# VH-VL binders against Vacuolar protein sorting-associated protein 28 homolog 1 (VPS28-1): the designs that were tried, part 5

Target 1, 209 residues: Vacuolar protein sorting-associated protein 28 homolog 1 (VPS28-1), of Arabidopsis thaliana (Mouse-ear cress) (o65421)
Amino acid sequence: MEVKLWNDKREREMYENFAELYAIIKATEKLEKAYIRDLISPSEYETECQKLIVHFKTLSASLKDMVPNIERFAETYKMDCSAAVYRLVTSGVPATVEHRAAASASTSSSASVVAECVQNFITSMDSLKLNMVAVDQVYPLLSDLSASLNKLSILPPDFEGKIKMKEWLLRLSKMGASDELTEQQARQLHFDLESSYNSFMAALPNAGN

## First folded at step 5 (VH-VL; framework fv_ontamalimab)

Design s6 (from O1d with heavy chain F105P)
Fold by ESMFold2-Fast, scan of step 5:
Structure s6 (fold): chain C 209 residues (1-209), chain A 122 residues (1-122), chain B 112 residues (1-112)
Amino acid sequence: as target 1 above (209 residues)
Amino acid sequence: QVQLVQSGAEVKKPGASVKVSCKASGYKFTSYGINWVRQAPGQGLEWMGWISAYEGNTNYAQKVQGRVTMTADTSTSTAYMDLRSLRSDDTAVYYCARDRGWLQPYYGMDVWGQGTTVTVSS
Amino acid sequence: DIVMTQTPLSLSVTPGQPASISCKSSQSLLHSDGKTYLYWYLQKPGQPPQLLIYEVSNRFSGVPDRFSGSGSGTDFTLKISRVEAEDVGIYYCMQSIQLPLTFGQGTKVEIK
């Protein structure tokens, strides 16, 4: 009986994740088209698109061995979501961020590094929102973020975000891999990530009007 | 580490049924599909069908549709191919092969079983 | 059904010499995702088929670099830069763009 209930739960979770993937792709397509048609502000678009990209990355990673090709998934379900596939699979950042990264870059490497930093900020923040707070879940994300920030020459070595991430990595390194951040620690880390992300975006060339 | 191990050779009379097993190890069984491919003596490869180890959804080749049933048992990580109403032209080596497509076969078959010889003779 | 046609059906190669096998499909194997769903398999005597090349030109794990795949649309080629004794067997191309999956007739490669 318990074994039967366990199997039912796993199947239900899989179907729910599958439905969520379908929903994210559809929502992203509608958002992309709304932005192109000027039905949504760049700021509102960026906020909503970032949420969808982060959720997609988390879900796609968990389903990677079952859904290795998102383009085939969309075709199988006849979704007609080419804009969403580009945004989620090819670009990985909102159109507004992609444009800012291109504008701030003196080389293609700089633009790709900016995009990498943005994605690492978003992924780290989303992990905390989804209550994925074990040290072995959080540490790699902050490590990747710290490494990407260090690649970007427009940020000084003493940029507050770099310092904060190194301090968090040091704190986490003193904990066991299976230990979890407390609710207070998770909230503080999220605040530090959000603050650092805002400062990062403000430091990019062509910020504001 | 990843491997598919098939059941042993079978000799059957016309009109009988045969059930071939394919036991998977070294990977998450439900994350991949299983293709069944046969090869008649001295001939090429012929695709028979595909099953999703996740949902149990199947697609069968037209030539065997109505006579074949493919199943997957997730508790033992074993796929099965049951072919009924055997004819002399069903004499072949039957292979199972892993495919990365779990909804439908879109990807190449990267791991193959050793094959099961099925001989249909009077 | 997509028909896969291989040429030649048989070839004998002196050890160390190159070999080339052609595969033609009755329809384009290019998907809208930009990938071409063509595969090459080798069946050594007494063994099951083994994957050599996936998506036209990508060498599968453990496959020697003397094997290379090329082509686009409906015309594909498998090349062996220097044939070794262990390369003896029957080579098959396969498409997985649509059901049913279909194979070429096979090309038998022997050492002279």
Scores: ipSAE 0.000, ipTM 0.422, lowest interface PAE 18.6, mean pLDDT 82

Design s7 (from O1d with heavy chain F105D)
Fold by ESMFold2-Fast, scan of step 5:
Structure s7 (fold): chain C 209 residues (1-209), chain A 122 residues (1-122), chain B 112 residues (1-112)
Amino acid sequence: as target 1 above (209 residues)
Amino acid sequence: QVQLVQSGAEVKKPGASVKVSCKASGYKFTSYGINWVRQAPGQGLEWMGWISAYEGNTNYAQKVQGRVTMTADTSTSTAYMDLRSLRSDDTAVYYCARDRGWLQDYYGMDVWGQGTTVTVSS
Amino acid sequence: DIVMTQTPLSLSVTPGQPASISCKSSQSLLHSDGKTYLYWYLQKPGQPPQLLIYEVSNRFSGVPDRFSGSGSGTDFTLKISRVEAEDVGIYYCMQSIQLPLTFGQGTKVEIK
């Protein structure tokens, strides 16, 4: 009788938890739609959404052995709730908090791109110091640097470093792959890289140099 | 006044790309999605895709999948449609239109931009 | 894709007389939420489309009461009780129950 009673209790709890999970996902989808359609204030949305996220986290943790994949759960029950799945699984915070964080951390969200730009400046300057001055050695490095600078929205399109790198790429494109920069050209490129790097560092909010 | 204002006419060569803008005003931009619909000369309306101004998620028509990118800039309340590898049969008036329907599978359009003529010719 | 078929393709109407446009869908436009996702648009010469009727029978804001929509499932009708000069243009039905959004081929309404 104990085994049967235990199995009945576990089965009941499972169905109740599945019903609650379904309800949370559906409620979150409706709330996301209401907010997007301006039917609810940002303040009211944030309060209600945070409650749903907290409830979801508690429930999903208790169901991890039975429902390790929430996207599959939604598919299994034929729920068309992509906004809720994003909110609950991918984001984990209300849209209002996500927007606020993105606005306040725009510089921080660009940290990987900034690191990429710094690395490309240093690599380019180091290659010149090592006398790696053939066009087919220099062009890829400047191309990578130019591409990384263009990814960083904080820099204006007419930023001096962007213009200088484009000018050098144009000059190098007119040369043969095995042609080498003259000593004067290599010195000028190094100077342009160094001055562009200094300007780049100065243009970053809260940047050191 | 609720309105969508699009960028001006474009003339492009085959293989080029075009980027059309759609600036929203008079409503909370992030509360609605934006549909893109085109109309070839003398032809009917063809849906190209949709973007959520809030989440940034997109859904593109199969015919243009792989060649189109839709984006939205919430700071300027502007939606963009970038269409690449242009062909002569991409010649059309391109409209942006505000979604008033279901955000997943069901879309209705209540406010339309004035249209942007894109001509693809050699 | 859901196919939307309009009849007639062209309609010439004497001013003040009624007009009727039919729209048929290859699948039911009734959703499990109880709503039917059918819309009617008017495109006047040189202008973008404008919404006339949403969800079968609801007139959009500012649309004159001479316009009415009806129907269910796969068969829908747009009626203009008294056609006026400003009603000239191409009328399109549209479904939004599933992607891609699809339009009828259009019905051109002209004054005789």
Scores: ipSAE 0.000, ipTM 0.407, lowest interface PAE 18.4, mean pLDDT 81

Design s8 (from O1d with heavy chain Q104D)
Fold by ESMFold2-Fast, scan of step 5:
Structure s8 (fold): chain C 209 residues (1-209), chain A 122 residues (1-122), chain B 112 residues (1-112)
Amino acid sequence: as target 1 above (209 residues)
Amino acid sequence: QVQLVQSGAEVKKPGASVKVSCKASGYKFTSYGINWVRQAPGQGLEWMGWISAYEGNTNYAQKVQGRVTMTADTSTSTAYMDLRSLRSDDTAVYYCARDRGWLDFYYGMDVWGQGTTVTVSS
Amino acid sequence: DIVMTQTPLSLSVTPGQPASISCKSSQSLLHSDGKTYLYWYLQKPGQPPQLLIYEVSNRFSGVPDRFSGSGSGTDFTLKISRVEAEDVGIYYCMQSIQLPLTFGQGTKVEIK
């Protein structure tokens, strides 16, 4: 009966994930259009868009074998969502972040480094959501994040996110590779990542100034 | 047991319409799309279109676009294909077939209905 | 539309002998996900089509191991190592890489 229980669980989860994917794409399209039409503030847009991108990244990973191409998924279901597809698939960051990253490319910090930092934050948070909490799973992600933050010259050496990541790397280095974060530790790390990410985004220059 | 059961044979005059049903059982109806494929006497297979049992989204082959409507009734787990303005060259066996995969036709079709013969004659 | 071309259109095979059917597509069936969306179906007399092979080379549940699929890009082959009486019917290749889904014209397999 193990095979039947596994199939029932998978079917339930995939059905739920399918509905969520469709909803995220539609919501992102509406949000992009609202931002372009000045119907929503840049700060509110960025907050809501980032939530949709994080959820999309987690969901698309779980649906990889079912929906290998999001652009074709949107085309097949006749979704008029080209702005959402660009944002979720091509860009991977809110329009406000993309704009600031482009502005940063003209300084000593390149847009690619900013994008690298954003991706490392998202990947680290997503791994915790998927309960990939073993030290040998978490440590490399935080190490990559810490390294990418240190490449970005616009962030001061005492930037709170840099300090928090170093503290976590030190804690994890005292554990065995196969040890797992407790639920409390994983939750705390997620909150530290989220707050550090928000501070990181706030520290990026406004491309208009 | 996963099964698709179609309605019985139809004989129609040119200009009439036909509505073929396809009742699903043995699986969650809304988790899979339904394809419609036809076969004229002695000829090969021709894809007519697809419907999502969940959203009701459709995609029709260009040759029948404007004459076909596909629907799905989740309360009865039944898909329908309505073909209008029938011509003699619409004479065929019409099959419904379930997507092999959960979300999209990328995976092809696995379970097929028994077929519905539609004859259009003057 | 992607055009699927099968050769030969008919085969008469002595029982126990091998059979081979070719399918060519007008463009590549390889998707960016690394998978090739090519399928083989068998339609026995008076029956609906049944799935034999999915994604070029994977046998569907219940399909005997005498059936094998191979190929890449635009050129594909279905082989039956030893044809049996129950294998009589029309074989179709199909692509699902883009809409509309398209089938080859079919290959009729008969026993001599």
Scores: ipSAE 0.000, ipTM 0.441, lowest interface PAE 16.7, mean pLDDT 82

